# Ledger of designs, part 31: VHH binders against Protein BPS1, chloroplastic (BPS1)

Target 1, 306 residues: Protein BPS1, chloroplastic (BPS1), of Arabidopsis thaliana (Mouse-ear cress) (q9lmm6)
Amino acid sequence: ASSISKLVPKEKSDILTVSWMKQAMESLCETHNGIKTLITDLELPVSDWEDKWVDVYLDISVKLLDLCNAFSSELTRLNQGHLLLQFALHNLEANSPQNLSKAQSSLDSWKQHIVSKNPRIENCRAILSSLVQTLNLPKVKNSAKGKVLMRALYGVKVKTLYISGVFAAAFSGSSQNLMYLTVSNELPWAQSFMEVQNTMNAEIKNIFLSDGLTVLKELEAVASGVKKLYPAIQQGSIDPISLQPLKDSVTELSNGIDLVSKEVDCFFKILLSGRDTLLENLRSMGASTLQATSPKKAAGKNYRGF
Short names: E, the ipSAE of ESMFold2; O, the ipSAE of OpenDDE; V2, 0.75 times the mean of E and O plus 0.25 times the DockQ between their complexes.

## First folded at step 19 (VHH; framework vhh_surovatamig_d1)

Design x6 (from w4 with N52D; at its last look DockQ between E and O 0.90; V2 from the best seeds 0.00; counts 0 for: pae E 2.7 > 2)
Fold by OpenDDE, look of step 19:
Structure x6 (fold): chain B 306 residues (1-306), chain A 119 residues (1-119)
Amino acid sequence: as target 1 above (306 residues)
Amino acid sequence: EVQLVESGGGLVQPGGSLRLSCAASGFTFSSYWMHWVRQAPGKGLEWVATIDQDGSEKDYVASVKGRFTISRDNAKKSLYLQMNSLRAEDTAVYYCARGPDWSGWFDYRGQGTLVTVSS
């Protein structure tokens, strides 16, 4: 319950900032690591797992890896756009008519780049929808440990889906990816989650209603800075002092993107490691079963012939 | 298929020199602007140098100006970056990138070559 509440920033204006995105992804990393720890603590060997538990874990994890790849691709795309900004700033600093023309071209290209769609991000909707369709708390019979595990996995799935939906919405510029999840009332944290979701989604929707180029705060700051400089560029003269706000915004965006990217990579590795561990355990079980079925070589009774 | 393959990276002491090469294939090399970009550990992608189709126009990021030289050989479909007076802050993976124009945009980049400047 405490983990979910941390998704709400102290300031509502911090929603969909790079800082918030970093924290949200970091929280996912922690949550998923926590599940690994839980599995260990439960002392529930994979051999004791029902097949359905294994299937749930493998299905969820592979889809989450796909989402991570989509997010990484978008972050890379944004980082590539950063080069256009650097070129623009470089030419703006030169402050010649020819350089200003080049700067304008770079900025125009940047705008076009930012508004373009990423097909991997667009595909996130399908992945998220698939995960939501299977968002059920499995019934576990005759295993207390199994029940704990399934509840934990359910919680992790809910949290991950919601955060991933927010990322998908933010990166796509479409509120259609925003999730409204229904959580089982049997869970003690269900009410808290619903409250968080309602609060966050309301604010996110308001952000989408804004007239900005994008919903990402730091990216919008850059866009705003660029817009403010266009008149001076067209007039053929720029005050160097007037460039500093844009420089700062560009730097902030770049740094923020890098931080989010690192957290997404971390999350990817956590998921991959978890899958590998499970698969290794499954393979080892298969090997043990084959060894058990190997007929004990009948110790040839050396009949010492009299 | 468009390919860009960087080479020439390695470990060098401060004040040392390296020459990076990029071999291009799968496209008309002489029809494109070419760029060098780099990514330092924990930092974002940074533009380093650009060159037009015939090498008549060149430009550099301020921090490398006077130290680095970009060049190309269209007959060999190769891009080069001569790096002199290397500094610790030049430590990064360096990428060759193909661009259509002076905008700084590129549509393809190589796998990169690591340059480490350390005493």
Scores: ipSAE 0.036, ipTM 0.522, lowest interface PAE 2.5, mean pLDDT 88
Fold by ESMFold2, look of step 19:
Structure x6 (fold): chain B 306 residues (1-306), chain A 119 residues (1-119)
Amino acid sequence: as target 1 above (306 residues)
Amino acid sequence: EVQLVESGGGLVQPGGSLRLSCAASGFTFSSYWMHWVRQAPGKGLEWVATIDQDGSEKDYVASVKGRFTISRDNAKKSLYLQMNSLRAEDTAVYYCARGPDWSGWFDYRGQGTLVTVSS
């Protein structure tokens, strides 16, 4: 299991980078897969779960799937905007007055595109607020294994909710999606989480106070490179050597978005698979069939569960 | 409503050729710039080629210039991409896309057709 404290980068300037976002999502994938392993190791299949554990899991997982869809939508939007950058670079390399006019038009359109609103990202606040409202450690009666599982799920929910809030803030360009989560100090990981949250939130708020086109560092690097080249573009005289830093930043942005997109898709698949497996187990246990004996409930353990 | 349906993809050896087709429906085809855009597995979208409303202006990304030819038939509402001298790096899903201008921006694309260039 990875510690959430590893999500604080060594350089504070790496906060709100696409590279950090890839690492954070990768950590969520590992954490959620770790729950699957824990369920197996505890030998606590879904058939042994209390109804309230099932209800909590289903509610959380649906909302997390909605967040993943919103994040994927934004990443797809940014990817499509990359076509405007590619076309602009193509024309900047051709370096004729007609080509530079086309490049400038494409770069202007790109700037308008990256600052436009994504309605799915704007909806993330409501989803996150709903998840915060239900953030609690459920009481577990007469099950040491159930207590271990519920404490682990609580930790996973806290980590996932915080990282999702940072993603929503980064994609929306609004610190209003940045949350401060309160957790019990009695849990062994609580102090580490609070340190991560305090460090990250302070730096993220500083980034939102900065003047820039965007808060995502790789995207801002492209915007800055465009701004530095703009006088030469308008004058129709582009030195090919001066173009290379922009080309490098565009490549870095594209690769970073691809990697984050893969990790968001991975996380979506983990959540969907776990949810589908739970629902399949519930249907296999029946709702209107003859009552199964204890061994038939145990036979449902052939599923790995979550 | 708006539909773009690509076809003609497949497996081909390096150095081989393929011709992609795109059937358009649900809009005034002759009023739009058309583009080919491709996506290699796990990568983002890459602009490949563009053609204006009557086919008089064409442009290509440098890596395919001289090897690929975009064309259109407005009477048949069809877009084409002739791909010659194919290389392994041309392996991708190829999308037919509609846009308002030369920029490679699109508001609609098809489901794509897979082109695999491999020995």
Scores: ipSAE 0.469, ipTM 0.814, lowest interface PAE 2.7, mean pLDDT 82
ESMFold2 (binder alone), look of step 19: mean pLDDT 88; pTM 0.893

## First folded at step 20 (VHH; framework vhh_surovatamig_d1)

Design y1 (from x4 with T50N; at its last look DockQ between E and O 0.67; V2 from the best seeds 0.00; counts 0 for: pae E 4.0 > 2)
Fold by ESMFold2, look of step 20:
Structure y1 (fold): chain B 306 residues (1-306), chain A 119 residues (1-119)
Amino acid sequence: as target 1 above (306 residues)
Amino acid sequence: EVQLVESGGGLVQPGGSLRLSCAASGFTFSSYWMHWVRQAPGKGLEWVANINQDGSEKDYVDSVKGRFTISRDNAKKSLYLQMNSLRAEDTAVYYCARGPDWSGWFDYRGQGTLVTVSS
């Protein structure tokens, strides 16, 4: 509803910015936290859940954790590219022929780095497709509270799936991940979502058609600044004050990536906490009813290098 | 498997000194440029220093020049960072990283060692 419509920025130029991605992830965190409040307000403990509701929740949450890991790996990869930019700027400021040659080499490596494929992002399409295949509004019998919960979970899944698709499309540079979801018309928010999706998808497609190295606006701003500096580098001298626009765009990119990374980490923690709480409740019911099963170990968030 | 293990971090007063070490294994250490990279709380990675294969070429970010010294011992497969005249802004997790050249590019880094500079 109204939180979904706020995903459409006031200005077209703000679509597919890292600032927008930070805000979108914040919105997902709020939405998922709201489910915990709803369960409490409905007084619907896990012991009252049908088994298929539990299965749906566990399946969705593990796939969303996988998406978060993929997104974090891409943000880490982009952060590694920031080191090449820092080193290039260091050498551009020194402004000797040897330093300018080193700077050009670092900038060339950076351009190659930002267009390279990330295997985890390449796999997001399969994860998203799996989530779409199970996107349905479950029929709930004999529980008004259960019906409210399942409708809310459906809405959360739709929002999360759409935003995750936009993230995957942006990070992969491929519109193949862009979602065109159809949702149940029984829900009051359905029209609002469809309007947001249509508005956002139209602008995102225009961005994918544009002539640029990347679809992320802050990253493209850096690429543009790099391109403008190449003639001066090849001429063997640059004015240090003329570097300031590139330095500013590099700083903006770095800060934006840091903020998005923090929000993705927060989202991961919300998903993991919710999953762990559910599994612990199931273990307690098993211990109480003599139907114990071993809890699944919570996923870690550590990476091997970046 | 490539392994880089940092050590030597800790809590130090401003103006103090600290020596970081990095033990390398699983690759031909002498064939690579080595780097120190740091990450302050809530910030992205910052390049600090690098050193070429035989130690004949070293470079530093301006904020640490004259205070930090990078070195390597190829026989011991170890990388070092001597940090003198430490400041509050040096507080970060410090990572040992290997790369193919003098640029800020690396393909492996360790888990890092925390350096806290506080009164």
Scores: ipSAE 0.293, ipTM 0.728, lowest interface PAE 4.0, mean pLDDT 82
Fold by OpenDDE, look of step 20:
Structure y1 (fold): chain B 306 residues (1-306), chain A 119 residues (1-119)
Amino acid sequence: as target 1 above (306 residues)
Amino acid sequence: EVQLVESGGGLVQPGGSLRLSCAASGFTFSSYWMHWVRQAPGKGLEWVANINQDGSEKDYVDSVKGRFTISRDNAKKSLYLQMNSLRAEDTAVYYCARGPDWSGWFDYRGQGTLVTVSS
C-alpha cells in the first residue's frame, strides 16, 4: 500500500516529468526485487508450484520484457533527438547567418523527429491489453504459501501495468494507453490503488488537454524554448544570453532521459534474471525426476549355489 | 544492407593519441554527410564532429576543437577521427553515423568502439 501511494508526487506538476518517470521505474525495480525476496522467504520451491503459477509468471515476464524493449527504444530515439538539439545550439552560438540557417534546419528536424511515431511504442497497447485481459487473482487451493505468492504477484502485475500504461501514454502522446484497472476488492490495498489511479489519471488527462507539442514536461520545456528563439533566428541575430534557458532545458532533458534509461535497463535485467532462475529450476526438477525413475538395476543376486 | 563498422578504440593515457576508423558499406558513401558521436558512461549521446560529402566542410564540438580531426576517404568508403591530446572526459563509446544532410540528422550508426582515457 505504501509503495503505491509513492507514485503520487508531492506536487501534481511533477506528474509526467522525467524525474517522476525515473522514480516510477525505480519503484518497479524495487517491487519486482521484493517479489524475489518473498519467494525466497516463503521457502516455496518451484517443485511445489502449480503449473498454472509457472505459466502465469512466464507469460507475464516475457510481455514485460517486450515493454521494456519498447521503452528503451523510445528513450534511444529521444536521445537521438538530443543530438539535433546539441547541433542546433552549436550553430546558434556561432551566430552567423549561415550558422543560424543550419540551426533552424536542425530544430525543424528535431520537431519532426519528436512528433514522429515509434512503432514499438504503438505496439505497447496490444501488449498491455493482453496483460489486462489476464488480470485476475488466481484461486489457490490448499496452499497458504501459494495464496500469499499469488496475491503478491497479482499486486505486482497491477502496479506494473499501471506504470507501464502511463509510460506508454507519455511516450506515444496518446491517452489511449492510460489504464483504468479494476482491482479485486478482496485485497487490502485495492482501495488505495484505486484512489491513486484516479488522482493520477485525472491529472494526466489534464496534461493531455494542453496544446503542447508533447506531454513530457522536460521535452515540452525544450519545445517552448525553441519556439521562443525562432523569431530571433529568423531575424538573423541572437543574443547569447537568450540561449541559456534552452541550454539548461536541453541538459535537463538529456540527464533525465539517461536516468530513466538506466532504470528501464535495471528493470529489464530483473525480469530476465527472474525468468532465467525459474527456467533453471524447472530444468533441474526434470532432471531429478528422470534420475528417480531410472530403475535401480536390481543387483542380480548371483545365487552362487552352494 | 547499410553497415557502419567502427574500429581503433582502446585504452590510452591522458595526452595520448588514437585514430578511429569507420568502414561503410551498403550505400553510396560519397553522397552522405558523416558524423562521429559519442556516449560517455552514464551520459547521453553527444555530437562530436561532422564532414560533408567531399570533405570540404568540417565542424566540431567545442570541447574537441584543435584536438580532433575528422576525415574521409570516399574511395575506401571510410571515415576517420584522429584524436590527439586525449583527456579523461573523452572516454566514451564512439559511433560512426550517416547523415543525409546538414541538419545533424543521422539515420544509421555503427555498433561503436570504446575509447578509454585513463592513467
Scores: ipSAE 0.175, ipTM 0.655, lowest interface PAE 1.7, mean pLDDT 88
ESMFold2 (binder alone), look of step 20: mean pLDDT 89; pTM 0.899

Design y2 (from x4 with D62N; at its last look DockQ between E and O 0.85; V2 from the best seeds 0.00; counts 0 for: pae E 2.6 > 2, framework grips)
Fold by OpenDDE, look of step 20:
Structure y2 (fold): chain B 306 residues (1-306), chain A 119 residues (1-119)
Amino acid sequence: as target 1 above (306 residues)
Amino acid sequence: EVQLVESGGGLVQPGGSLRLSCAASGFTFSSYWMHWVRQAPGKGLEWVATINQDGSEKDYVNSVKGRFTISRDNAKKSLYLQMNSLRAEDTAVYYCARGPDWSGWFDYRGQGTLVTVSS
């Protein structure tokens, strides 16, 4: 419950910042690591798992890996845009007519690049939809430990889906990816989650109603800075002092993208490791069962006749 | 298929020199602007150098001016980066990138070559 409430920043204006995104992804990493720890603490070997539990984990994990790949691809795309900004700033600093023309071309290319769609991000909707369709709390019979595990996995799934939806919405510039999840009221944290979701989604919707180029605040800051410089660029003269705000914004965006990228990579590794561990355990179990069913060759009692 | 293959990276001491090469194939090399970009560990991509189709125009990021030289051989479909007076901050994976125009935009980059500057 406490981890979910942390998704709401102290300042509402921090929603859909790269800083918030970093924190949100970091929180996912922690949450998923916590599940690994829980599994260990429960002393519930995979051999004791119901097939249904295994299937749920494997299905969720592969889809989450796909989401991570999509997010990573978008971050890479944004990083490529950063190169255009760097090149533009370089030419703006030179402040010759020829350099200003080049800078303008770079900025125009950047704008076009930023508004272009990423097919991997667009595909996130399908992945998220698939995960939501299977968002149920499994009924566990005759296993207290199993019940705890399934509730934990359900919580993790809910949190992951919601945050992933926010990321997909932010990166796509479309609120269609924003999730309105319904959580089982049997869970003590359900009410808290719903409140957080309502608060966050309300603010996110307001951001999407804005007339900006993008919904990411740091990216929008860059766009605004660029817009302010266009008249001077067209006039053929730029005050060097006037470039500093854009430089700062570009730097902030770049740093933020790097941080988010690191957290996404971390999350990817956590998911992959978890999946690999489960599969390894399943293989080992299969091998043990095969060994157990190998009939001990009845040592032929050589009845030496007496 | 468009291919860019970087080579020449390695370990070098501060103050040392390296020459990177990029072999291009699968497109008309002489029709494109070419770029070097780099990515330091834990950092984003950084533009390093640009050269136009015939090599008459060159440009560099300020931090490498006077130390790095970009060149191309259109007959060999090759791009080069001579790096002199290398510094620790030059440590990065270096990528060759293809650009269609003078905007700095590129549509393809290679797999990169690692340059490590360390004492």
Scores: ipSAE 0.609, ipTM 0.870, lowest interface PAE 0.8, mean pLDDT 90
Fold by ESMFold2, look of step 20:
Structure y2 (fold): chain B 306 residues (1-306), chain A 119 residues (1-119)
Amino acid sequence: as target 1 above (306 residues)
Amino acid sequence: EVQLVESGGGLVQPGGSLRLSCAASGFTFSSYWMHWVRQAPGKGLEWVATINQDGSEKDYVNSVKGRFTISRDNAKKSLYLQMNSLRAEDTAVYYCARGPDWSGWFDYRGQGTLVTVSS
């Protein structure tokens, strides 16, 4: 059984870490791959789908691809900021007055960079609102397999919307982007989801109340280390060995951003692959129907799920 | 329109050499600091080297000092990176980047050229 409770980390302080974001995206990747397996296990090739199911799938997938692009854009923006940190550390180690002046300039630029708004993240709100407005459990008639598929897709949409909303809130720095999703009581996982949502939203709101430059913990650790060094930088001399805590936090941030970026890219590829498989099966069935009509010719069976 | 076009990447054995080139167009090349920045597979951007407007100031990340040499030819609007004693850890996409100052920050970069150091 899919366990939504695994999204809640053991420690509340691990919510909105870059490490948690990596794990959340891994969970989304597994959930969406599970849909491919379900379609195969149901023996429900695309040729048996109602047009409504196809429309639901295509609408959801294109909007999720747009969200992935927005998240990748923000991760790329943060990654470019890492160049300013690398250059600053390089000059802090050299430790001459000229080098310290260059380092301070780079650190000031980094602080301005990380608080800047990303328009693509601000646009996520519209995409998420559109998906929420169409969040419903469609009634499926005359198909037991179709009912199972639509209920599974509904669950996948709910989980994906919630996690994406948390990402958008974290990247935008606004708790106003946190969503409270209401789900059908008919589904066995509904109570568990509502408990996870309540737990996560409460802790995320507490994190937004904290004093800090940002709500992402690894990024805030770097900001705190920079703040602690400013008096010594202005005095014009830094002990190179005393830089190690800042170096460690910069390395941890960089590695974490790399891992989240890899998982967002993986999720994008899973969505794109599933969408391409569906569209190819539809074209193959259309070509078979129009060009070579035969009871024995069926397109799409050679493609694995989706 | 600003353009930076890298070339000279390829496959090379450890210990080998490559020379990367970057052709610049669409801006006053001699007015800018130029940088090389690289990205290893699955990793973030790493600053490699920087050179000021007239080539009188150069700086390198510690891991490439003594092995890499940045240079520029303002008449040809070209930036270069001579890479010697290559190691497997130098495998990356290398980007030519333009910036306003000595920092690693850039406002434009090219599409990059792949350097693979293997076997």
Scores: ipSAE 0.478, ipTM 0.820, lowest interface PAE 2.6, mean pLDDT 83
ESMFold2 (binder alone), look of step 20: mean pLDDT 89; pTM 0.900

Design y3 (from x4 with Y108P; at its last look DockQ between E and O 0.84; V2 from the best seeds 0.00; counts 0 for: pae E 3.5 > 2)
Fold by ESMFold2, look of step 20:
Structure y3 (fold): chain B 306 residues (1-306), chain A 119 residues (1-119)
Amino acid sequence: as target 1 above (306 residues)
Amino acid sequence: EVQLVESGGGLVQPGGSLRLSCAASGFTFSSYWMHWVRQAPGKGLEWVATINQDGSEKDYVDSVKGRFTISRDNAKKSLYLQMNSLRAEDTAVYYCARGPDWSGWFDPRGQGTLVTVSS
């Protein structure tokens, strides 16, 4: 419950920062690791799961891995863009008319690069929509441990979908990916989540209404610094000390992208490891079932787990 | 299909030298500016050096000036980076990249070649 409210930063200016994105992703990593601990504490091994639960888990995990790949693709694209910034800064420091012309061309290319669409991010809407269609709290009959697990997984899924929707909206520059989730009233955290979602979405929509080049704050800070330098570039002379604000913002952006990329990679590994562990347990269960039950064909039944 | 294949990396002691090569195919090599970029462990990409179409203009990041030399052989469709006086901070995966013009647009496509500088 309290982890959901921590998504709201104390300063509204920290919404849609790359720093906030790193923290949100770190929170997802912690949340998904917590499910493994819960399964152990409940003493509810995969052998006790219904096959339907297994199929849903595997489908969801593949779609979340696809979202991680899309996010990593965008972060890589932004990282490639900062090569243009590095080359531009090199030429701005050299400060001759030819160097300033090279710097301006690289900065123009960078501006076009950051506003271009990433096809993998465009696909996120379909993936998120598919995940929302399966966002239901399953009813669990006569299994208190199963009910606790399904409620926890539902909460994890809600948090993951919302954060992923914010990431997709931020990276696409389009509020079409921004999530307006409705959650089960029977859960004690539901009202808190709805309040967080409403607060965050309202501020995010305000950011989308601004006239900046991008909605990512650190990226916009670089764009603003570039814009401030254009008159001096056009005049053919740059005061080297006036470059320091731009250099600082480029460093902050680069460091932030590295940290978010690390957390996205961490999340990817957690999802992949959980998926691999589940599949290994199913194979072990299938091998044990084969040895113990003397398998026989039955009409229309699935004899094996996944 | 555009392909860039880097080679020549390896383990070397500080103060040593290496020569990196990049074999290009799938495009008119002589029509493009070529670049070397590198990625140190856990860090983003860093531009290292640039050479224009005929080799008449070369430029380097300050940290490698005087130690690295970029060159090209358009007949062999090959790009080179001679690295002398190597330092620990030069440890990285090195990629060659092409650009459509002198603006420095970078298109690294290969797997890169690892250069490790340690004693």
Scores: ipSAE 0.323, ipTM 0.747, lowest interface PAE 3.5, mean pLDDT 81
Fold by OpenDDE, look of step 20:
Structure y3 (fold): chain B 306 residues (1-306), chain A 119 residues (1-119)
Amino acid sequence: as target 1 above (306 residues)
Amino acid sequence: EVQLVESGGGLVQPGGSLRLSCAASGFTFSSYWMHWVRQAPGKGLEWVATINQDGSEKDYVDSVKGRFTISRDNAKKSLYLQMNSLRAEDTAVYYCARGPDWSGWFDPRGQGTLVTVSS
């Protein structure tokens, strides 16, 4: 419950910042690592798992890996856009008519690049929808430990879906990916989550109503900086001092993207490792069962006939 | 299929030199601007150098000016980066990139080649 509340920044203006995105993804990493720890602490070996638990985990993990790949691809795309900005800044600093023309063209290319759609991000909606359709708290019979585990996994799924939805919305520039999840009232943290979701989604919707090029604040800062420089570029003269705000914004964006990328990679590795561990355990169980069913060769009582 | 294959990276001491190569295939190499970009550990992509179709125009990021030289051989469909006076800050994976013109660059990029500058 406390971890979900941390998603709401102190300042509402920090929502959909790259900094917030980093923190949100970091929180997911921590949450998923925490589940691994919980499984260990519960001393609930995979052999004691119901088949349905295994199936749910395997299905969810694959879909989450796909989401991570989509997010990574978008971050890579943004980094490519950053190269255009660097090239533009280089030419702006040269401050010749020819260089200014090149800079303008590069900036125009950047704008076009930023507004272009990423098919992998667009596909996130389908993945998220599939996950939401299976968002049910499994009923566990006759296993107290199993009940604890399933509740934990449900919570992790809810948190992961919500954050992933926010990422998908931010990267796509479409609020269609924003999740309005309904959580079971049986859970003590359900009300808190709903409040967080309502607060966050309200602010996110307001951001989407803005006339900006993008909903990512750091990216929008760059866009705004570029817009402010266009008149000077067209006039054929730029004050070097006037470039500093754009330089700063570009640097901030780049650094932020790198940090988010690292966290996404971390999350990917956590998911992959969890999946691999489960599969390894299942294989080991299968091998043990085969060994157990190997008929002990009845030691032929050599009845030496006296 | 468009392919770019970078090579020539390795470990070098500060002040040393390396020559990177990029082999291009699957497109009309001589019709495109070509670029070198790099990514240092934990950092984003950085533009390094640009060359036009015939090599008559070249441009560099300020930090490598006077040290690096970009060139191309259109007959061999190859791009080169001569790196002299290498510094620790030049440590990165270097990528060859294709651009339609001088205004930018686009994918594809190759797998890159690692350059490590260390004493």
Scores: ipSAE 0.137, ipTM 0.625, lowest interface PAE 2.2, mean pLDDT 87
ESMFold2 (binder alone), look of step 20: mean pLDDT 86; pTM 0.875

